# Ledger of designs, part 8: VH-VL binders against Putative adenylate kinase

Target 1, 196 residues: Putative adenylate kinase, of Methanosarcina mazei (q8pz69)
Amino acid sequence: MLIGLTGTPGTGKTSVSKLLEKRRGWKVVYLNDLIKEEHLYSEVDEERDSVIADMELIRERLSGILEEEKGQHAEKAKVNGEEKENITIIESHLAHYITDIVIVLRAYPPELKKRLEKRGYSEEKINENAEAESIDLILAEAFEWCKKVFEVNTTGRTAEETLGDVEKIIDYILAGKENELQEYIPGSLDWIDSVP
Key: E = the ipSAE of ESMFold2; O = the ipSAE of OpenDDE; V2 = 0.75 times the mean of E and O plus 0.25 times the DockQ between their complexes.

## First folded at step 2 (VH-VL)

Design f7 (framework fv_ficlatuzumab)
Fold by ESMFold2-Fast, scan of step 2:
Structure f7 (fold): chain C 196 residues (1-196), chain A 121 residues (1-121), chain B 107 residues (1-107)
Amino acid sequence: as target 1 above (196 residues)
Amino acid sequence: QVQLVQPGAEVKKPGTSVKLSCKASGYTFTSYWMHWVRQAPGQGLEWIGIINPSGGSTSYNQKFQGRATLTVDKSTSTAYMELSSLRSEDTAVYYCARGYKPYLYRAFDIWGQGTLLTVSS
Amino acid sequence: DIVMTQSPDSLAMSLGERVTLNCKASQSVSSYLAWYQQKPGQSPKLLIYGASTRESGVPDRFSGSGSATDFTLTISSVQAEDVADYHCQQYYSTPYTFGQGTKLEIK
């Protein structure tokens, strides 16, 4: 099962995914790192100090990774005599363009600004991300492109606390209990007026 | 003033197709989803589908999948619903309705006045 | 598909009475529930969204409550202009579905 963990920079998706990988032993693909390291991009936006991802190259590379992971999982189960969940997490602000199931991490825009300031982002990048979060940009895209979307508010919470919600969502999906995840359905947060 | 304007009525024969229009004004056309809903005489409301005017992505009620086609013309702020292979059971008032993105909780806040489609031989 | 069931099918009330209309979903729709008023010959008008939030311009005598599978629309003091069909709608999951409607009439 392929699950996306997406969200605006500063929402904690990388920290949560590292904890999730350590605690559950699930495969995590740190997509932004992969894109940069393997040059999975067609263009460079020098003004924004970023790359324009090549979705065809990304999909081809991920297909290879998933096939290798599937093979290794099968071999491990054969050696150990155990059956485990075959779960792969794609961590990126682009994950919702790739996966049918996605968890979107959210943060109150004024708090998001403080987090990004602490991490050394430029004022322009901070404002750009806070404005995108205030209009629910990534959540809206996820709802358009994905079949199952879950929303997790990380405002005022640690990565460990957020991890608890992410684990609950994934466990309930595996158990066929999506109807019990009412607290994570999209649309409970309206932050349009939180920034200029 | 926000409004959705639809033609009053259409009469079609069974087996033909119809293309109904919905002209939006008074708001940014690409900022809201457009839904299509029908209501047969004396019956309840039935959802047909949705289109995102910004990207053109669509989602349909499976009952209408393959027969209904939703499109938009951004230059004229007009949404269209084409329904093919018409049957007498398709006789209904067809509404377009503006919806917020689901993440905002707001349902269908602005409705067109409806087009009465009569399908008869 | 989520089936929405409204009750009663029709109701006749005296002016000034408190009216309660019911809506039940076949499975949980959380709070993604809307109520619409439809007067004869007119298009539906949004009254309540998110189960309990009143749409701007709607009189305060209208209120919504409930969550998950059981929802109610209340009119605290019914007026002559409230004669209409009332429809509930879930927008939790596609296809979005409506109840069959409750017809409200004045005695």
Scores: ipSAE 0.006, ipTM 0.481, lowest interface PAE 10.3, mean pLDDT 85

Design f8 (framework fv_ficlatuzumab)
Fold by ESMFold2-Fast, scan of step 2:
Structure f8 (fold): chain C 196 residues (1-196), chain A 121 residues (1-121), chain B 107 residues (1-107)
Amino acid sequence: as target 1 above (196 residues)
Amino acid sequence: QVQLVQPGAEVKKPGTSVKLSCKASGYTFTSYWMHWVRQAPGQGLEWIGIINPSGGSTSYNQKFQGRATLTVDKSTSTAYMELSSLRSEDTAVYYCARLPYYGRTYYFDYWGQGTLLTVSS
Amino acid sequence: DIVMTQSPDSLAMSLGERVTLNCKASQSVSRYLAWYQQKPGQSPKLLIYGASTRESGVPDRFSGSGSATDFTLTISSVQAEDVADYHCQQYYSTPYTFGQGTKLEIK
């Protein structure tokens, strides 16, 4: 099962993913790191100090990773006689372009600005991300491209607290009970006027 | 202009099922989620569920889980709500309603005119 | 589930009077509250969302205020065309819930 953990930079995706990997032992692909390390991009946007991802290269590489994971999972089940969950989490602000099931992490834009300032983002990047978050840009894209979308607000919360919601969502999906995740249905947050 | 067209009325016997339609026009059907809401005579509004027309994903009010089924036909821009095991208490006007998501939270910006479902012996 | 309670259940006003309708949530819904107008024989029509933002095309005599648990809809100078049931709705969390409605009539 392939699940995306997406959201505007600064929403806590990486911290939550690391905790999820440690607590559940699920495979996590840190896609932004992978893109830069393996040059899965076609151009560099020097003004924004970012790379323009090549989705075809990314999909090809992920296909290989998923096939390898399937092989390792099958071999482990054969050796140990145990059946374990075969879950791979794709962590990236681009994950909703890749996965059909996605969890979108949200953060109140003024708080998002403070988080990004602490992480050394430029003023221009901070404002761009806060504006994107205020108009629900990534959430809207997820609605357009994904089959199942869940929304988690991380405002005023620790990564540990956010992890609790992410784990609940994934567990309910695994149990075939995703229709009971009403509290995570998108649309409960409106931050349009939160930034100039 | 945005329109959600529903049939006027349906009469059903207890224990049967009904499938109500909602024909959308004036916007890109797959770009907006669709809610279903009912209103019993002289009563307030009650939310039934939501469907994403693009992917087909659904979520239901627990009260209707297992009895209501939401579907769409993208080729005709039509949403459907099927309600099974009908009881007299299901007599109500049933509305479909559109909700925006880009740049706004969930609220019902456009409503169909409603279908009056009467469940009687 | 969040319970929405409206008051009064009904009221009758004279033309030109100011009317205030109340809506109370059983727990905080922040500003995620909408008001709908439902005229006799018609479907609901969105008036206000985000507690205080008027929908495009809604007359400026309609205004909303409040946050957390206590909300009001005000009509500054009621007109004959305002005869309707008014419903508040929270969209803070699912299941989305509505108040029972307030019926507005002209004397």
Scores: ipSAE 0.000, ipTM 0.454, lowest interface PAE 12.7, mean pLDDT 84

Design f9 (from f1 with heavy chain K99E G100Y Y101D Y102W T103G P104S R105E L106Y; framework fv_ficlatuzumab)
Fold by ESMFold2-Fast, scan of step 2:
Structure f9 (fold): chain C 196 residues (1-196), chain A 120 residues (1-120), chain B 107 residues (1-107)
Amino acid sequence: as target 1 above (196 residues)
Amino acid sequence: QVQLVQPGAEVKKPGTSVKLSCKASGYTFTSYWMHWVRQAPGQGLEWIGIINPSGGSTSYNQKFQGRATLTVDKSTSTAYMELSSLRSEDTAVYYCAREYDWGSEYFDYWGQGTLLTVSS
Amino acid sequence: DIVMTQSPDSLAMSLGERVTLNCKASQSVSSYLAWYQQKPGQSPKLLIYGASTRESGVPDRFSGSGSATDFTLTISSVQAEDVADYHCQQYYSTPYTFGQGTKLEIK
């Protein structure tokens, strides 16, 4: 199963993904790193110190990774005598363009600005991301393009506390209990006036 | 001013346990994860584990799994690392270090370190 | 585990010289790399994070570069106060790992 962990930069996606990989042993694809390292982009935005991702190149590369992972999973299940569910997490602010099931991490825009500032983002990029978060940009895109969308607010919480919610969402999906995940249904957060 | 205060030294016999402290001040203790790192004399740095002071959740380097236990006391803003079944190879300076932020597991503030000597 | 290897193990420089310290990862760590300075008898101090971003209060003569597996710390004009061990750290995945350190001495 392919699950996307998306959200505006600074919402804790990478930290949560690292912990999730450690606790559950699930495959995590750190997509933004993959894009840069394997040149999966067609254009560079030098003013914003960013690259413009090429979705076709990304999809082709991910297909290869998923086929390899499927083969390794089958081999391990055969050797170990235990069957584990094959789960791959795609971690990126672009993951909602790739996966049908997505978990969107959210953060109160003023706190997001402080997080990005601590991570060395430029003032322009900090303001751009905070504005995007204030208008629910990634959440709105996920709702439009994905079949199942879950929302997790990370404001004032550690990566470990957020991990608990992410694990619950994934476990309930695997158990066919997604109708019990009502607390994670999108639309409860309104931050449009948080970025003056 | 952020400060992480650790005792200067501890001496223990092989086979015993030690509990090292790290008292934090100058910031909101529960808002930052705390890491523990050691350095044997003349050697590089080795990561032991991490604790979330808010919820108490921990994660360990596999090498220390089962021997190291990380805890916190929120009322005194103090983090603790307990290491059991001590060996001479555990002789090292033990640091507590504050994680910068989410997805940024580098350490912006370090304690002064406690020199643990394990000898008979 | 990701293995971090630093080179050289030690070097001695004259005041004002340009110093280059290398750090290599056994697999890609993207830009999730930090550099620390550790003076004799002291705890490590953060110099660089994100491979190339200088920590607040760190002199301009220090700069970091590189990505993926190959990283460099440069001191453009070494000063007497720069005598220290320098450590690189990857924070791409657990367990977080450090290089063995490079010892910088002044002639």
Scores: ipSAE 0.013, ipTM 0.486, lowest interface PAE 8.3, mean pLDDT 85

## First folded at step 3 (VH-VL; framework fv_pimurutamab)

Design e11 (from e6 with light chain S30R; at its last look DockQ between E and O 0.03; V2 from the best seeds 0.00; counts 0 for: pae O 12.0 > 2, placed apart)
Fold by OpenDDE, look of step 3:
Structure e11 (fold): chain C 196 residues (1-196), chain A 118 residues (1-118), chain B 107 residues (1-107)
Amino acid sequence: as target 1 above (196 residues)
Amino acid sequence: EVQLVESGGGLVQPGGSLRLSCAASGFTFSSYAMHWVRQAPGKGLEWLGVIYRGGSTYYGNEFTSRFTISRDNAKNSLYLQMNSLRAEDTAVYYCARGTWYKYPFDYWGQGTMVTVSS
Amino acid sequence: EIVLTQSPATLSLSPGERATLSCRASQSVRSYLAWYQQKPGQAPRLLIKDASNRATGIPARFSGSGSGTDFTLTISSLEPEDFAVYYCQQYSNWPLTFGGGTKVEIK
């Protein structure tokens, strides 16, 4: 199963993904790194010091990765007798363009700004991302592109705390208990009141 | 079919208050940010503010002190509380769907007219 | 706030003619620009989103182009129903802002 972990830069996707990888042993594809490393982009945006991702190339590449993982898992499953469902996580602010199931990490914009400041982002980039977060940019895109969308508030929370929610979501999905994930349904989140 | 129906408009005296309502149907109201936009007679469009799904709000700089946007998701309703009304607030007030960065206002109500006059 | 300047204020044309409307932003809005059509007594109607993407149900004769600060709405061949006021709107930065509008009127 492919699950996207998406959100505005600074929401904690990478931190949570690393913890998932460590704790659960799930495959994590750090898509942004993959894009850069394998040149899965069409052009460089010099103004933003970023690349324009080529989604077709990305999809193709990911398809290959997933096939490989499936094969490896099948071999392992035969050895241990229990078919554990293999989870692959796509970590990126672009993940919602790729996966049908997506978890969107959210953060209160002022906190997001602080996070990005600590990361050394430019003022322009900070403002851009904060605005994007405030107007639910990623969430809107997720609704457009994904079949299942979950939302997790990371405001005032540690990566470990956020991880707990993400794990719960995934576990419940795997168990077919998605109907019990009401707290993560988009629209239920209001981080204004969650600001410490 | 997506429908937005504004109500509550009318004649009000300067300094008065008015609460507008927008009734939404044909979509999951709670999943969308909602906006208020006004248009003075013979003038252009002016964005007033937005309320997100969870109730967070942002306003145009000129409206933060006098206007309050709220919503009741259970009633599929959007509200605009306007206080200290001025003649310059005379306009047709629209509710509009579309709060997201890449989603401009894809649906509009027909508007409700507010006239501020002595 | 980002100021959007539309030109011309009024465009007088005949049916069948090509209409070209301009919207200029005081600063870059990237591609986060929409175009609306408004007829008298009606609410605005979304025509174009993201500078160049037609909204659902919008005829092919409408097209948007541009990025950054300069945008254009083109009506390839004006139909009688196309005579209206057209507004551009940016959603790149807070607050959201509209242009002053271009009235396309019949010559």
Scores: ipSAE 0.005, ipTM 0.533, lowest interface PAE 12.0, mean pLDDT 88
Fold by ESMFold2, look of step 3:
Structure e11 (fold): chain C 196 residues (1-196), chain A 118 residues (1-118), chain B 107 residues (1-107)
Amino acid sequence: as target 1 above (196 residues)
Amino acid sequence: EVQLVESGGGLVQPGGSLRLSCAASGFTFSSYAMHWVRQAPGKGLEWLGVIYRGGSTYYGNEFTSRFTISRDNAKNSLYLQMNSLRAEDTAVYYCARGTWYKYPFDYWGQGTMVTVSS
Amino acid sequence: EIVLTQSPATLSLSPGERATLSCRASQSVRSYLAWYQQKPGQAPRLLIKDASNRATGIPARFSGSGSGTDFTLTISSLEPEDFAVYYCQQYSNWPLTFGGGTKVEIK
């Protein structure tokens, strides 16, 4: 099962993903790193002077990763006599082109700006990301492409608290109880009074 | 020319079920979000829900348990499944086209009348 | 859910007069507000999107203004075909909601 974990820079995607690996042992694909490390780029069009990520190469590579995970999962279940779900997390702003299920991390834009300042981002980049978050950009893209979209507010919460929310969402999906996830249905958060 | 044509309305007993259809033409249906809206006789407009091109759905607060929106992009068709109907569900039901997250309804169908009475 | 309150419920005016219709939201909807016109026996027609942007084919006599919680639709000089019911709608938050409508009728 592929589940996308996305959100504006500063919402805690990487921190939560690392905690998921440690606590649950689920495979996490850090897609931006994968694209860079394995050169999953399209050809350069000299006439247009452009380059883009090649989604077909990405899907093929992810298919290979998923087959490896399926094989390892089945082999461990055979040896250990244990039946576990095969979960793979895709951490990326590109996840909506790949996964049918996505979890979008959100943060109140003023808090997001503080987090990004600690990372040393330029003022212009910080304001661009806060603007994107204030208009729900990532959430809107997820709605356009994905079958199931969940939203987690990280404002004022630790990475461990956010991890709990993400784990609950995934566990409920696995149990066929996603209709009980009302608190994570998108549209409940409102950044109306936020300012850069 | 964008056209939306609802069908499947009619008279139904309380507790019954009905499936409405909306046939779309004149645009690439699979690229658009689609909505259902109703209007009781002599009353205002009430949003029921939306389905996005990826399949995500959202419903008005009172409709999540009884109403289901679906689409068939190959048939350019939008559906509303209504169960456990009540007299209060008597209304004209419209399908409407949206384009992106947080966008109003730029095209509407003519509506189909659903009457729920015993 | 966000409640939209339209006032007045009925506006009785003559052709050529200016109509001013109000829509107030129970909390801010920023600029995510639309106006629709509905004539008897017809589906609603989109007039204004994003508080102030006229939809394609809408005459210049229709204008929208406001942001946050207070919004206005203005018809600068009423034509006979403008006597109808007007609805505001917010699309800032789920669920999407409509106002109760303002009927603009001939005096």
Scores: ipSAE 0.043, ipTM 0.623, lowest interface PAE 5.6, mean pLDDT 85
ESMFold2 (binder alone), look of step 3: mean pLDDT 92; pTM 0.941

Design e12 (from e6 with light chain N93Y; at its last look DockQ between E and O 0.11; V2 from the best seeds 0.00; counts 0 for: pae O 7.7 > 2, placed apart)
Fold by ESMFold2, look of step 3:
Structure e12 (fold): chain C 196 residues (1-196), chain A 118 residues (1-118), chain B 107 residues (1-107)
Amino acid sequence: as target 1 above (196 residues)
Amino acid sequence: EVQLVESGGGLVQPGGSLRLSCAASGFTFSSYAMHWVRQAPGKGLEWLGVIYRGGSTYYGNEFTSRFTISRDNAKNSLYLQMNSLRAEDTAVYYCARGTWYKYPFDYWGQGTMVTVSS
Amino acid sequence: EIVLTQSPATLSLSPGERATLSCRASQSVSSYLAWYQQKPGQAPRLLIKDASNRATGIPARFSGSGSGTDFTLTISSLEPEDFAVYYCQQYSYWPLTFGGGTKVEIK
């Protein structure tokens, strides 16, 4: 099962993913790193020190990773006699272009700005991301691409608190109880007036 | 010309089930979000839910357990499955077209009447 | 859930008069508010989107204004075809909700 963890840069995707890996042992693909390390891009944006992802190359590479993961999971299930579901998390602000099920992390744009400042982002990049978050950009894209969309507000919360929400969402999906996830239904946040 | 035509309405007993259809033409159906809205006789409009082109759905709180929205892009058709019908579900049911997240309904069908009565 | 309160419930006017319709939201919906017109036996028709933007083919006599919690639809000079029920709708928060409607009727 492939689940996306997406959100504007600075919403806590990486921190939560690392904790999730540690606590649950689920496979996490850190897609941004994979894209750069394996050259899964078509262009380089030298102004922003970034790359323009090639979604065809990305999908091909992920297919290979998932094939390897299925083999390893089947071997472990056979040895242990366990019937556990194989979970793979795609961590990226691009994950919603890849997965059918996505969890979108959100953060109040002024708080997002402070997080990005601490990460050493340029003022232009900080403002771009805060503007994108204020207009729900990632969330809107998720609605257009994904079959299931969940939203988690990370404002003023620790990575451990956010991890609890993400774990609950995934556990409920695995139990066939996603209709009980009312708290995580998107559309309750409005940040439009949070930036000049 | 964008056209939406609902069908499948009629008289049904309380506790029964009914499937409504909405036939779309004049636009690329698979590229649009689609909504269901109802209106009880002499009353206002009530939003039931939406299905986006990727298959994501969201429902009004009262409808999540009894109503299911689905689509068949090959048939340019939107569906509403209604179960455990009650007298208060008596209404005209409209399908409506949306485009993006946080966007209003730019085209509506003419509606199909559902009457739930013993 | 966001409650939209429309006032007045009924507005009795003559052709040529100005109609002013109010929609108040229970909390801010920013500018994500639309207005619809519905004539008897017909489906609703989109008039205004994003609080103030006329939909395609809507005459200039229709205008919308407001943001946050207070919104207004104005019909500058009523034509015979404008006597109908008008609904506001917010699309800022789930679930999407409509106001109770304002009936504009001929005096």
Scores: ipSAE 0.031, ipTM 0.626, lowest interface PAE 6.4, mean pLDDT 87
Fold by OpenDDE, look of step 3:
Structure e12 (fold): chain C 196 residues (1-196), chain A 118 residues (1-118), chain B 107 residues (1-107)
Amino acid sequence: as target 1 above (196 residues)
Amino acid sequence: EVQLVESGGGLVQPGGSLRLSCAASGFTFSSYAMHWVRQAPGKGLEWLGVIYRGGSTYYGNEFTSRFTISRDNAKNSLYLQMNSLRAEDTAVYYCARGTWYKYPFDYWGQGTMVTVSS
Amino acid sequence: EIVLTQSPATLSLSPGERATLSCRASQSVSSYLAWYQQKPGQAPRLLIKDASNRATGIPARFSGSGSGTDFTLTISSLEPEDFAVYYCQQYSYWPLTFGGGTKVEIK
């Protein structure tokens, strides 16, 4: 199963993903790194010091990764007798464009600003991301593109605390108990008009 | 090769309904937003609406009440349900594939003609 | 909605000549503008995306420029197959909108 962990930069995606990898042994694809390392982009935005991702290339590459992962687990499952469903986490602010199930990490914009300041982001970039968070940009996009969207508020919380929620969501999904995850479902599903 | 093939067009009376289909092949259909665009005879292009990968839809203001876009990813099919058709709806209807970021249309079908006439 | 105005409505040129087509937006659409070519009896074909990026398979003689409200499609040297109608389209704001088109016809 493929699950996306998305959110505005600074919401704690990477931290949570690393903990998931460590604690649960799930495969984590750090998509932004993959994009850069394997040149899965069409252009370099020099002004923003960013790359324009090529989604087709990304999809193709991820398909390969997933196949490999399935193969490895199939072999392991034969050895230990329990078919544990393999989870692969896609970590990126772009993950909602790739996965049908996505967990969106959220943060109060002023706190997000502080987080990004500590990371050394430019004022322009900080403001841009804070604005994006304030208008629920990623969440709106997730509802636009994804089948299942969960939201976790990271405001005032540690990575470990956030991890607990993320694990709960995933565990309940695996157990077929998605209906019990009401606290992680945004109240409004009509975000399309809010997407610029 | 990416291919989009529209069908279901024809002659319909005013007030009637018609369902158009678009069959997609040559790409992972479920990974793309799909659009409907129409063109009246001798006129320009008009965007009707979009359906995203997850099934969410957005329509042009004029079409929200009469048109419904749906998709069946298992069948690699896009649909346009048109109700309460008017003479002004006479046009070639195109399905088009959107890109993942914003919505230029990189592939188009050949279109299917819909004629609304008494 | 954003109104895209294309000019001129018709452009009569000879093969080998340079064609310059204009698309003006009623408000800024940043770089979220595409150009399409449509030949008679055919579906539109994407030429340019993001104001200046050629789509796959598009000849180098086609180029797009501009940002904000003013955009230009340039065909450096017209080929016989380039005589068609050209549309601009913005995808910055809902609803998506097209220009009225410019017909490039043979002189």
Scores: ipSAE 0.013, ipTM 0.575, lowest interface PAE 7.7, mean pLDDT 88
ESMFold2 (binder alone), look of step 3: mean pLDDT 92; pTM 0.940

## First folded at step 5 (VH-VL)

Design c12 (from c8 with heavy chain G31R, light chain S31Y A50Y R96Y; framework fv_ifabotuzumab)
Fold by ESMFold2-Fast, scan of step 5:
Structure c12 (fold): chain C 196 residues (1-196), chain A 119 residues (1-119), chain B 107 residues (1-107)
Amino acid sequence: as target 1 above (196 residues)
Amino acid sequence: QVQLVQSGAEVKKPGASVKVSCKASGYTFTRYYMNWVRQAPGQGLEWMGWINPNSGGTNYDEKFQGRVTMTRDTSISTAYMELSRLRSDDTAVYYCARGKPWYYSFDYWGQGTTVTVSS
Amino acid sequence: DIQMTQSPSFLSASVGDRVTITCRASQGISYYLAWYQQKPEKAPKRLIYYASTLQSGVPSRFSGSGSGTEFTLTISSLQPEDFATYYCQQLNSYPYTFGQGTKLEIK
């Protein structure tokens, strides 16, 4: 099962993914790191001093990673006589372009600005991300392109608290109990006026 | 006060194109998607697609087979729906409606534009 | 495409009656359902969104309930202005689809 963990930069998706990997043992693909390390972007875009992800290269690489994971799970099942859920998490602000099932992490835009400042983002990039978050940009894109979308507000919460919500969503999906996840249904947050 | 005002009735021949306008006022035009819905005489409602006025991005119902084009002009807060290669069964009232995906649905509607396609 | 089926298609009632209209989705749509009222020669008006949230300015006699595949619109005490056609709509997946409509007329 392939699940996307997406959201505007600064919403906590990397921190949550690391905790999820440690706690559940599920495979996490840190897509932004993979793109940088393996140069999964076009040469033309670099000449304009911007990196635009090459979705074809990304999909090809992910296909290889997923095949490898499938083989490892099959081998472990044969050796241990025990099957665990085969779950792969794609962590990136681009994950909603890749997966049919996605969890979108949200953060109140003024708080998002403070988080991004601590990460060394430029003022221009901080304002761009806060504005995108205020108009629900990633959530809207996820709803347009994905089959199942869940929304988690991380404002004022710890990574452990957010992890609890993400685990609940995934566990209920695995159990076929998606209709019981009413608290994570998209569209309850309105932050349009939070950024000048 | 939110208001959506549509262009007037059109009478077209089969094979022609029609372009309906929807002028928004009373809110920030780029903050809501504009949906298009039609209703044939005595029939129910049929969603055609939407446009995101901020980005110009669109999503259409595939049954219109590339015949529909939705655009907008943010300088005059106006959305457009153009339907080409008109057939008699395109005769309907065409509505624009403000909304957002998922939770929000369609909260305000234009008054409707009657399009009649006849030989 | 998700098919939306309303029951009944026609309903006769008297002022003061409690009226219930049902809407069924061919597959699960969670809470992504809205209800609209349409009077002759007028545009539809939203009554309820997110299955049970009442639109501001809509009288409290209107209520919605349900989730997944089965939804209901209830009018607790029918008024003369409530005679109209009612539509449900799913917003869970594209294309967005409407029910066939329920025409509520005087008995």
Scores: ipSAE 0.006, ipTM 0.486, lowest interface PAE 12.1, mean pLDDT 85

